VH-VL binders against Mucin-5B (MUC5B). Designs and how they scored, part 14

Target 1, 171 residues: Mucin-5B (MUC5B), of Gallus gallus (Chicken) (q98ui9r863to1033)
Amino acid sequence: GTCTVYGNGHYMSFDGEKFDFLGDCDYILAQDFCPNNMDAGTFRIVIQNNACGKSLSICSLKITLIFESSEIRLLEGRIQEIATDPGAEKNYKVDLRGGYIVIETTQGMSFMWDQKTTVVVHVTPSFQGKVCGLCGDFDGRSRNDFTTRGQSVEMSIQEFGNSWKITSTCS
Short names: E, the ipSAE of ESMFold2; O, the ipSAE of OpenDDE; V2, 0.75 times the mean of E and O plus 0.25 times the DockQ between their complexes.

## First folded at step 5 (VH-VL; framework fv_fezakinumab)

Design c02 (at its last look DockQ between E and O 0.55; V2 from the best seeds 0.00; counts 0 for: pae E 5.5 > 2)
Fold by OpenDDE, look of step 5:
Structure c02 (fold): chain C 171 residues (1-171), chain A 122 residues (1-122), chain B 111 residues (1-111)
Amino acid sequence: as target 1 above (171 residues)
Amino acid sequence: QVQLVQSGAEVKKPGASVKVSCKASGYTFTDYYMHWVRQAPGQGLEWVGWINPYSGGTYYAQKFRGRVTMTRDTSISTAYMELSRLRSDDTAVYYCARGPYYEWFGDYFDYWGRGTLVTVSS
Amino acid sequence: QAVLTQPPSVSGAPGQRVTISCTGSSSNIGDSYDVHWYQQLPGTAPKLLIYGNSNRPSGVPDRFSGSKSGTSASLAITGLQAEDEADYYCQSYDSSLSGSVFGGGTQLTVL
């Protein structure tokens, strides 16, 4: 499954559902720590729109990737890898391919970012039904992709999007 | 309302260990980092480190690496900071403070506990 | 000794404008890291006053404002009031230390 974020708040879920959402907080884009998947998670991707100063338009993104023993924090022109368990082996690789930052985990999650507003998250079939967030649950049913953090299916994109808010610098 | 309730004051001997607790309420515990900041009497603030309650991941200031251990119990929304091999200059008020996600390039602390005084004296 | 430099003390009369400077370096404020400010009333825990250089949390009066330029930041307090008497700390991140850093603190006295 492939989830795509692009432009000014455009999303395409793992199951291909498209929606627009403009939030001013931090949101869970995708993770495998989910109510329907109580297994030990392997990743969380947190995303925040970056307005580039006083602009109201999204010019780039702030992204945090949480792994089992490390975190990666991304901002345009800046990459920070944090080893939260220095004794643990990395379960991911970071590559710079063209203008893209590419992060690949051993568990089958692939993250790509053009360092602007385009993010592509790919998960192997092993993640079917085991992910949640703005990208949906990757269960092959696009109709339920707007499942909130509280596990309700919402018709309102705003309600759905806001349910996946975690940290707020909301204004 | 967000509340961070810390454990009571501690008196320790040099070489001992102290473990301070911080119980969070009023928000989703795993949606924010928990930082620890200390303040020696009459002195300024000093950042100790953070824990991500979601993953259990930790990151400590260089000064405290090897002596500090941060943990959390998500079932009771409680963070812990243990400092070992205590010295007299570890005497300080220790604060837990909530921090938002993705602020490595600018972490801030929006809610603070009332602090826990740890006194290290022979 | 603090990574960020603040004046030890500032003072002003009620109604006046005071500013507290926070001077850093290329490895912190000058390295595009945001500056945050905290107010610490006597005998209390610090309180977030300004985040992200110039943003006020809910409940913080607009008398308080923050700015950042180059390797320095500044906290401005207009219409100074008696209750503003406190210690103020700036905070940022330092890439050379790989950690959050504070200023030494400024004691504000309202005359």
Scores: ipSAE 0.708, ipTM 0.905, lowest interface PAE 0.9, mean pLDDT 92
Fold by ESMFold2, look of step 5:
Structure c02 (fold): chain C 171 residues (1-171), chain A 122 residues (1-122), chain B 111 residues (1-111)
Amino acid sequence: as target 1 above (171 residues)
Amino acid sequence: QVQLVQSGAEVKKPGASVKVSCKASGYTFTDYYMHWVRQAPGQGLEWVGWINPYSGGTYYAQKFRGRVTMTRDTSISTAYMELSRLRSDDTAVYYCARGPYYEWFGDYFDYWGRGTLVTVSS
Amino acid sequence: QAVLTQPPSVSGAPGQRVTISCTGSSSNIGDSYDVHWYQQLPGTAPKLLIYGNSNRPSGVPDRFSGSKSGTSASLAITGLQAEDEADYYCQSYDSSLSGSVFGGGTQLTVL
């Protein structure tokens, strides 16, 4: 399954649902730390939803990737890797391909970022029903892609999107 | 509403360990980093490190690496800091302090616990 | 020695303006990292006073202001009151240490 963020605030979920959402916080784009996943989670991807300034001359996302032994912080094309367990083996690799920053985990998550506003997250079929966030739950094309963090299916995109906010990052 | 309640004062001998707790309430515990900052008597503030309560991942100031361990229990919204092989110059008030989740151009600490005095003497 | 340098003490009479400096280097304030300020009243924990160089949290009077230029920052207090007598700390991030750093603190005395 593939989830795409394109432009500023445009999404295609793991199950192919398109929606538009714009807020002033950081949001959980995708993670496998979800109530339905009995295993320990392996990744969380947090993304700033509205990355363009007032001038709109420079647009770039703020992105945080959290793995078991590291945090990776991406800002304006910069990469900051923070080892949070320096004795542990990394479960990911960072690479540059054709202007994209590519981060892949051994568990089958692939993250690609054009260093501006385009993000692509791919997860292998082993993640079906085990992910959640703005990218949905990867369980087939259905309305339950818009399940809130509290596990309710919401009728409005704004209510859905705001349920995934990280409150410490709001203005 | 936001509260950080720390464990009580400790008196320890050199070579011992101490574990300080910080119970959070009034906010989503896993949406903020927890930092630890200490202050020796009559001296300034010194950053010890942080824990991300969501992942359990930690990052320590170089001075404390190998002696400090930070943990948390998300079921009771509590962070812990353990400092081992104590010396007399570890005598200080140890604060927990809440910081935003990944902030532009550096973290700040918007709510602080009241501090836990740790005294190391023989 | 503290990574960020503050004067050890400053004083002023009620109603006066005082300024507290915070001097860093190219690996912290000079590397575009924000400066934050904390007030520590006697016998209490530090309290956030200014964040992001110049922003005041709710409940902080506008007679407190912050600024940053080059490798230095400044906290200004106008209309000085007896209750402002406290220790003041600046704080930033240092890229060479990969962590938060504090100034040594400034003891403000209201005469």
Scores: ipSAE 0.209, ipTM 0.728, lowest interface PAE 5.5, mean pLDDT 85
ESMFold2 (binder alone), look of step 5: mean pLDDT 93; pTM 0.949

## First folded at step 7 (VH-VL; framework fv_fezakinumab)

Design t01 (from r11 with light chain G52D; at its last look DockQ between E and O 0.03; V2 from the best seeds 0.00; counts 0 for: pae O 10.6 > 2, placed apart)
Fold by OpenDDE, look of step 7:
Structure t01 (fold): chain C 171 residues (1-171), chain A 119 residues (1-119), chain B 111 residues (1-111)
Amino acid sequence: as target 1 above (171 residues)
Amino acid sequence: QVQLVQSGAEVKKPGASVKVSCKASGYTFTDYYMHWVRQAPGQGLEWVGWINPSSGGTFYAQKFRGRVTMTRDTSISTAYMELSRLRSDDTAVYYCARSKYTWYRFDYWGRGTLVTVSS
Amino acid sequence: QAVLTQPPSVSGAPGQRVTISCTGSSSNIGAYYDVHWYQQLPGTAPKLLIYDNSNRPSGVPDRFSGSKSGTSASLAITGLQAEDEADYYCQSYDSSLSGWVFGGGTQLTVL
C-alpha cells in the first residue's frame, strides 16, 4: 500500500482514498502502533504542516520518524538523527536518491520525501490492517479510511484529521 | 587524517569529455557523500552534484543534467566526475568535497583539478 | 548570479572588526536552513570556517564568528590579521532547487 501527501494538504490513503486536510498541529501520518496490531510497533511518522504566512497554503513540512531505537527529525534543509538507544541496532537505512530522502525499515516500510511537500509512504502487504493514522489502515476498504484515533469512522475530514493530533493542546 | 587527492590538470578541446578522480583516505569512504563543486577563473563556487558512495546514487544540479556523470569505485575509495560535450565556459577548477549525509556542509575539500577547455 | 548575495569586497586594517553579510530568501536561508562559511586563501581550495550558523571547526580562531537571523547570515572577523586576506563564501541549501547554493563570494582585503 502507498500513501501520498502532496501539494497543499492533499492526501491519498493506503487504500486510495483522497482527501484534503489543512491542519496546523502535529499529526500521526502513519504508524503500526495501532489497537488492531497485536505485534510490537516498528514505526511512527509524524507530520506538521507549516503554512505560508497567514495563508492556508503549505510552505513546508516538519516530519518526525520514530523507530524503536532512533528518531529522525526532518525539516527543509535539516536532517537530524537521534539515537534513543545507542546500544541498539538500527532497523532502518537512510539514503538520498534523486533529491529524495529515502528511509527504509527492515520490516518493509519505506518513506520518501522530496524535501518539499511530497511524502510517499509505502508498506508491504504484511502491514495490511496493522497501520493507522491519516493514511488509513490499509485493509483494502477505502470506506473506513477515515477511522479516528478512537476507532470511530467519521465522515468529517476535520474530525478525522484532528483525531490524529499528537497533542490535544494545539488548535 | 582525512585526505581527498584529485587527479592532475586536464586540457581538452570543445566537444570532448573529461573525467576527474578523487581518492579518499583517512575515513570510511562509504559513510560520507562526495560532492563536486567547480570554480571558474576569478568566479565563485558552483555546486555540480553529489554521489552516495555506498549505493552509487547521484543527484546533479539542473544545469549539468545530461552532461555530467558521477561514479565511484569503493574498492579504492575513489570518486569520479565525468563531464561531456565540453565548452569553453566549463573551464574551471573542479573540487571534490565531503559531506556527511545529515550535513549540508562540506567539511573537507580536495585541492582541485584545473580543467581547461580551449580550441 | 549567485543564489545567495554577498558584498563583492570588504576591507579593514589590522586589528579592526569586519563583517560579511549573506542574504538569501525563504527557499534557502530561513527557519529551517543553516548557513556555512568557507575561507579560500589565494591559490588554495576552500576551507570550512563556520558551520551550522555559528560553530567553529577545530583550528579556527575565535576571532571568527557567525550568526543567522531571518533570511540572512553574517560572518564577523575581529582582530583582523594579514593572514585573513582571502575570499569568503557563504553556503546553504535551497529546497526549491534541491541543491547546495553558494554566495557570490566576498574578497577581504587587509589594508
Scores: ipSAE 0.000, ipTM 0.586, lowest interface PAE 10.6, mean pLDDT 90
Fold by ESMFold2, look of step 7:
Structure t01 (fold): chain C 171 residues (1-171), chain A 119 residues (1-119), chain B 111 residues (1-111)
Amino acid sequence: as target 1 above (171 residues)
Amino acid sequence: QVQLVQSGAEVKKPGASVKVSCKASGYTFTDYYMHWVRQAPGQGLEWVGWINPSSGGTFYAQKFRGRVTMTRDTSISTAYMELSRLRSDDTAVYYCARSKYTWYRFDYWGRGTLVTVSS
Amino acid sequence: QAVLTQPPSVSGAPGQRVTISCTGSSSNIGAYYDVHWYQQLPGTAPKLLIYDNSNRPSGVPDRFSGSKSGTSASLAITGLQAEDEADYYCQSYDSSLSGWVFGGGTQLTVL
């Protein structure tokens, strides 16, 4: 399954559903630290939009990846790795491929960022039903379920997006 | 089935050292960090530090650096905490607890080991 | 001196709702790591009660709930029962200390 973030808050979920969401805080893009998982997760990806000066447009992203023994911070094409246990074996590798930063875990998550506003997250089929966040749960379910709860698709998407906010102070 | 079995109560004099053990069973010992947490009588919980049983790496809370040493023996799935130069305010119950990652929740705890430091 | 601030005590009658606050900072509760809660019955070891801000382990009744907002977390107990009388601790990873911090504990009395 492949999740894409592009342009000005445009998303395609792991299940292929397209939606738009503009938030000004930090949000969980994708993780496998979800309540119904039996085992501990292996990754958490947090995304924050960077505005263009005084504009309401989005110029770039600030991305934080939390792995088993390291936190990786991505901003303006820079990579900062901060170990939470420097002696532990890493479950990920970082590559630079042209204009893309590529980070892959041993468990089958692949992350690509063009250093601007485009992010691609790929997970192998073993993650079906085990991920959550703005990228959805990779379970094949239609997002039409938003209408069955008495909410319009647009209103459900806004509430859905805000449910993945991780910081409320926004800077 | 996960169990953390701690050593028995200890009585020590000021200036001595104590070594508390925590034997793990029901899981792969090297897959989880072992933490130590203490609780003085009538007081709250205080985190002491962790050991990674796989690597032997450790990290101690600042208050305990220079007095605490954490070790393990992977052949018997046992973690140890040694506290030296004991003072009366080190009297506490010392718990071991495990977590999958250093920043992850403590899901299982030992019963605690009472260490009494008396003049 | 606890890094996370909890009220020292709270009380409630059976059937009522109580809440226990836990106030920290941007380096702990306000960061990207989750808050956990432990219940400690008299004479026993702490037991995981709420993890990852709001999740209940198996066997914890749904009258216990947790939340996190900004630099604060909250534990709520509805339908209060005598067996809930215990000490409750919040816990957070602190990125500036690269370690764990606990709240000072809250003694819950069921009247």
Scores: ipSAE 0.664, ipTM 0.832, lowest interface PAE 1.1, mean pLDDT 87
ESMFold2 (binder alone), look of step 7: mean pLDDT 93; pTM 0.941

Design t02 (from r11 with light chain N55Y; at its last look DockQ between E and O 0.77; V2 from the best seeds 0.73)
Fold by ESMFold2, look of step 7:
Structure t02 (fold): chain C 171 residues (1-171), chain A 119 residues (1-119), chain B 111 residues (1-111)
Amino acid sequence: as target 1 above (171 residues)
Amino acid sequence: QVQLVQSGAEVKKPGASVKVSCKASGYTFTDYYMHWVRQAPGQGLEWVGWINPSSGGTFYAQKFRGRVTMTRDTSISTAYMELSRLRSDDTAVYYCARSKYTWYRFDYWGRGTLVTVSS
Amino acid sequence: QAVLTQPPSVSGAPGQRVTISCTGSSSNIGAYYDVHWYQQLPGTAPKLLIYGNSYRPSGVPDRFSGSKSGTSASLAITGLQAEDEADYYCQSYDSSLSGWVFGGGTQLTVL
């Protein structure tokens, strides 16, 4: 399953559902720290949109990836890795491919970022039903993609998006 | 069933050292970090540090660096915490607790080991 | 001084709702790591009560709930019962310390 974020808050979920969401906070894009997988989670991807000055449009992203033994911060095309256990084997690797920053986990998550506003998250079929966030739950059913953090569906897109907010206060 | 069984109470004099053990059962010992947390009588919880049983790597809270050593023996699924140059304010119950990652919740705790430091 | 600030005590009558606050900073509660809560009954080890800001482990009653907003977290207990008398601790990973911080603890008294 493939989730894409592009342009000015445009999303295509793991199950192929398209929606638009503009949020100026930090949001969980995708993670496998979800109610049916809390003890076996391996990644959390947090995004924050950066506006173009006083514009409502989005110029860039701040992205934080939290893995088993490291936190990776992506801002302005820079990669900062912060090890929480430097002696542990990393469950991820970082590479550059075709102008994208690519980060892949050993468990089958692949993250790609064009260093501006385009993000692609791919997960292998083993993640089916184990992920949650703005990218949806990858359950094979497009009608269930809008599962909130409290596991409600069929909410407005704005309510769905705001349920995945992780930061403190936002405009 | 996950269990963390700690060694018995200790009475020590100032300047001595103490080594507390925590034997794990009911799970794969090397898959989880082991933390140590202490609680002085009538006081709150204070994190001491962690050990990764797989690698033997450790990280200690600044207050304890230079006095604490955490080790493990994977053949008997046991973690150890040794605290040296004991002072009277080291009197506390010392707990072991496990977490999946260093930044993850402590889901199981030992029952604690009382260490009393008195002259 | 505790890095996370909790009230030293709270009280409530049976059946009432009480809340316990936990105030931190941008390096801990305000970061992208979760807040956890522990209950400690007298003479016992702490027990995980709430994790991931708001999730309950199996066996924890629905009347316990947690939330996080800003640099603060909150534990709520509804339908207060006598067996809820305990000490409650919040916990957060702190990115500046690369380690754990606990709140100072809150003693809950059921009147």
Scores: ipSAE 0.696, ipTM 0.861, lowest interface PAE 1.1, mean pLDDT 88
Fold by OpenDDE, look of step 7:
Structure t02 (fold): chain C 171 residues (1-171), chain A 119 residues (1-119), chain B 111 residues (1-111)
Amino acid sequence: as target 1 above (171 residues)
Amino acid sequence: QVQLVQSGAEVKKPGASVKVSCKASGYTFTDYYMHWVRQAPGQGLEWVGWINPSSGGTFYAQKFRGRVTMTRDTSISTAYMELSRLRSDDTAVYYCARSKYTWYRFDYWGRGTLVTVSS
Amino acid sequence: QAVLTQPPSVSGAPGQRVTISCTGSSSNIGAYYDVHWYQQLPGTAPKLLIYGNSYRPSGVPDRFSGSKSGTSASLAITGLQAEDEADYYCQSYDSSLSGWVFGGGTQLTVL
């Protein structure tokens, strides 16, 4: 499954559902730390849209990836890795390919960022039904891609998007 | 089933050392971090530190650095916490608790080991 | 003294709704790491009650719910029962300390 974020708040879920969402908070784009995943999670991707001054257009993205023993903070080409256990083996690798920052986990998640407004998250079939966030649950059914963090299906994109805030209210 | 079995209660004099053990079973010992948390009588929970059983790496709360040593014996799936230069305010129930990652939830706890420090 | 702040005590009658607040900072609750809650019955070890801010482990009734907003978290208990009388602790990972922090604990009394 492939989830894509592009342009000015355009999203395509793992199951191909398209929607537009503009928020100024931090949101869970995709993760496998989900109640529908009986296994321990392996990744969490947090995304924040940075507006162009007073414009509603998105100029840049702030992205944070949380892994088993490390956190990666991405902002305008800056890559900052923070280890919670420096001695632990990382479950990911970081590469620069053709202007993209590429992060791949051993479990089959691939993250690509053009260092602008395009983010591509790919997960292997092993993640089917085990992921959650703005990108959906990758269960092959686009009808339920707007499942909130509280496990309800919402028809309102705004409510769906807001449910995946890192916090219920931005501070 | 996951179990964390801790050693028995200890009574120590001020200045002495105590070593508490935590034997893990029902899971792969080296796949999870072992944390130690203590609770003084009538007080709240206080995180002491963690050990990575796989690597032996440790991280201690600032308060305990220089006085606490966490070790493990992977052959018997046992974690140890040694606290030296004991003082009366070290009197507490010491818990071992498992977490998948350093920042992950404590999903299983030992029953605790009471350490009493008194003159 | 605890990094996270909880009310020392709350009380409610059976069937009522009670809430326990947990106030932190941008380095812990306000960060990208989750808040967890633990229940400690008298004379027992803590038990995981809520994880990931709002998720319940197997065996935990849906009467218990958690939420996170800004630098604060909240545990709500509806349909309060006598068996809910216990101490409750919130927990978060503090990135500045690179370690876990607990709330001071809240003693819940069922009247």
Scores: ipSAE 0.735, ipTM 0.902, lowest interface PAE 0.7, mean pLDDT 94
ESMFold2 (binder alone), look of step 7: mean pLDDT 93; pTM 0.944

Design t03 (from r11 with light chain S95D; at its last look DockQ between E and O 0.66; V2 from the best seeds 0.00; counts 0 for: pae E 9.7 > 2)
Fold by ESMFold2, look of step 7:
Structure t03 (fold): chain C 171 residues (1-171), chain A 119 residues (1-119), chain B 111 residues (1-111)
Amino acid sequence: as target 1 above (171 residues)
Amino acid sequence: QVQLVQSGAEVKKPGASVKVSCKASGYTFTDYYMHWVRQAPGQGLEWVGWINPSSGGTFYAQKFRGRVTMTRDTSISTAYMELSRLRSDDTAVYYCARSKYTWYRFDYWGRGTLVTVSS
Amino acid sequence: QAVLTQPPSVSGAPGQRVTISCTGSSSNIGAYYDVHWYQQLPGTAPKLLIYGNSNRPSGVPDRFSGSKSGTSASLAITGLQAEDEADYYCQSYDDSLSGWVFGGGTQLTVL
């Protein structure tokens, strides 16, 4: 399954549902640290957009990828890798392909960023039913892609998006 | 069956060092971080640090840096914590506990090792 | 003094519901880190009770539940039983300390 973020605040979920969400905090884009995943989580992707909701100013994307022993921060075309355990074997590889920064994990998550506003997250079928966040739950059914962090399916895009907010990053 | 078996109680004088062991069984020792957590009598839990048994890499809470050393012997699946320049307020039960990742839950704990520091 | 703040004690009669709070900050619970809960029965080591905010390990009854909101977390126990008398600790990771932090502990008394 493939989830896309394009132009600031436009999304296509793992199950193909398009929606627009404009928030002013950091949000969980996709992760496998979810109540629907019985295995240990392997990744978390945070999309950070502190500027978008304050004054309708120009938005900027800030992205944090969190892995088993490393954190990768993507800011304005820069890559900052932070090892949480420097001696651990990395479960990911970073590469440049045709102007995209590509980050792939050994567990089957692929992340691509055009260094601007386009983000693509791909997960192998083994993640079906094991992911959550703004990208939805990848269960083959678009209607339940809007499951909140509290495990309810909401009828409002704004309530769905805000349920994935990381409140510590609001100003 | 995951089990963490710790060494027996220790009595030490101020200024000495103590080395506590934690033998792991029932899982691949090098696949999990080993944490050390202490609990003074009648008090709460305090995290000391972790060791990655695969690499031998360590990270210590700031309070213990310069006094604690964590090591391991992968051939006998055993982690060690050594605390030096002991004070009476180091009297505590010292637990080992494992986690899959440095930021993940502690799913199994040893029974603890009482270290008493007194004159 | 504890980085995560818990009430020092709570009590309830058998069958009642009790709630134990855990208050942190923007660098721990208020970040994207999960909250875990541990039960420590008298004279024993801590035991994992709730992980990832709300998940129960195998063997933990469904009368134990957890939740997280903002910079705070909560452990709820319904249908209180005498065997629940224990100390309870919340735990989270803290970015500012680059390490684990525990709540100060809550002693639950079953009346």
Scores: ipSAE 0.006, ipTM 0.544, lowest interface PAE 9.7, mean pLDDT 82
Fold by OpenDDE, look of step 7:
Structure t03 (fold): chain C 171 residues (1-171), chain A 119 residues (1-119), chain B 111 residues (1-111)
Amino acid sequence: as target 1 above (171 residues)
Amino acid sequence: QVQLVQSGAEVKKPGASVKVSCKASGYTFTDYYMHWVRQAPGQGLEWVGWINPSSGGTFYAQKFRGRVTMTRDTSISTAYMELSRLRSDDTAVYYCARSKYTWYRFDYWGRGTLVTVSS
Amino acid sequence: QAVLTQPPSVSGAPGQRVTISCTGSSSNIGAYYDVHWYQQLPGTAPKLLIYGNSNRPSGVPDRFSGSKSGTSASLAITGLQAEDEADYYCQSYDDSLSGWVFGGGTQLTVL
């Protein structure tokens, strides 16, 4: 499954559902720390849209990837790797390919960022039904891709998007 | 089934050292971090530190740095916590607890080891 | 003194609903980390009660529920029973400390 974020707040879920969402908070784009995942989670991707001045246009993205023993913070032109356990082996690789920052985990998650506004998250079939966030659950059914953090299916994109805030106090 | 079996109660004098053991079974010892959490009598839980059994890497809470040493013996799936220069306020039940990741939950706990420091 | 703030005690009658709050900050609960809850029965070791803000491990009754909002979390117990009398601790991770943090604990008394 492939989830894509592009342009000015455009999203395509793992199951191909398209929606537009603009917010200036931190949101869970995709993770496998989900109620329907009986296994231990392996990744969490947090995304923040940075607006252009006072406009609603997105100028850049702030992205944080959280793994087992490391955290990667991405800003335009900056890669910061933070080891939570300096003695642990990394379960991911970081590469630069064609202007994209590419991060691949051993568990089968691939993250690509053009260092602008395009983010691509790919997960192997083993993640079917085990992921959640703005990218949906990758269960092959696009109708339930707007499942909130509270496990309700919402028709309102704003409610759906807002439910995946890292903190509800952000507005 | 996952089990964490800890060593017995200890009574120590101030200035002495204590070494508590935690033997793990029912899972792959090196796949999980082992944490130590203590609880003084009638008090709350206080995180002491963790060890990565796979690498031997450790990280201690600031409060205990310089006094605590965490080790492991992978051959017997046992983690150790040694606390030196003991003082009366080190009197507590010391728990070992397992977590999958460094920011994850403590899903299994030992029964605890009471360490009493008294003159 | 605890990084996370809990009420020291709560009480309720059998069958009632009680809630235990856990207040953190932007460096822990308000950041990227989940809140977990532990139940400690008298004279026993802590037991994982809620993980990932709102998930129940196997064996935990559905009358226990957790939630997170902003920099705070909450544990709710419905249909309170005598065996629920225990200490409850919230737990998270703090970026500034690079370590696990606990609430001060809440003693739940069943009247």
Scores: ipSAE 0.021, ipTM 0.675, lowest interface PAE 5.8, mean pLDDT 90
ESMFold2 (binder alone), look of step 7: mean pLDDT 94; pTM 0.947

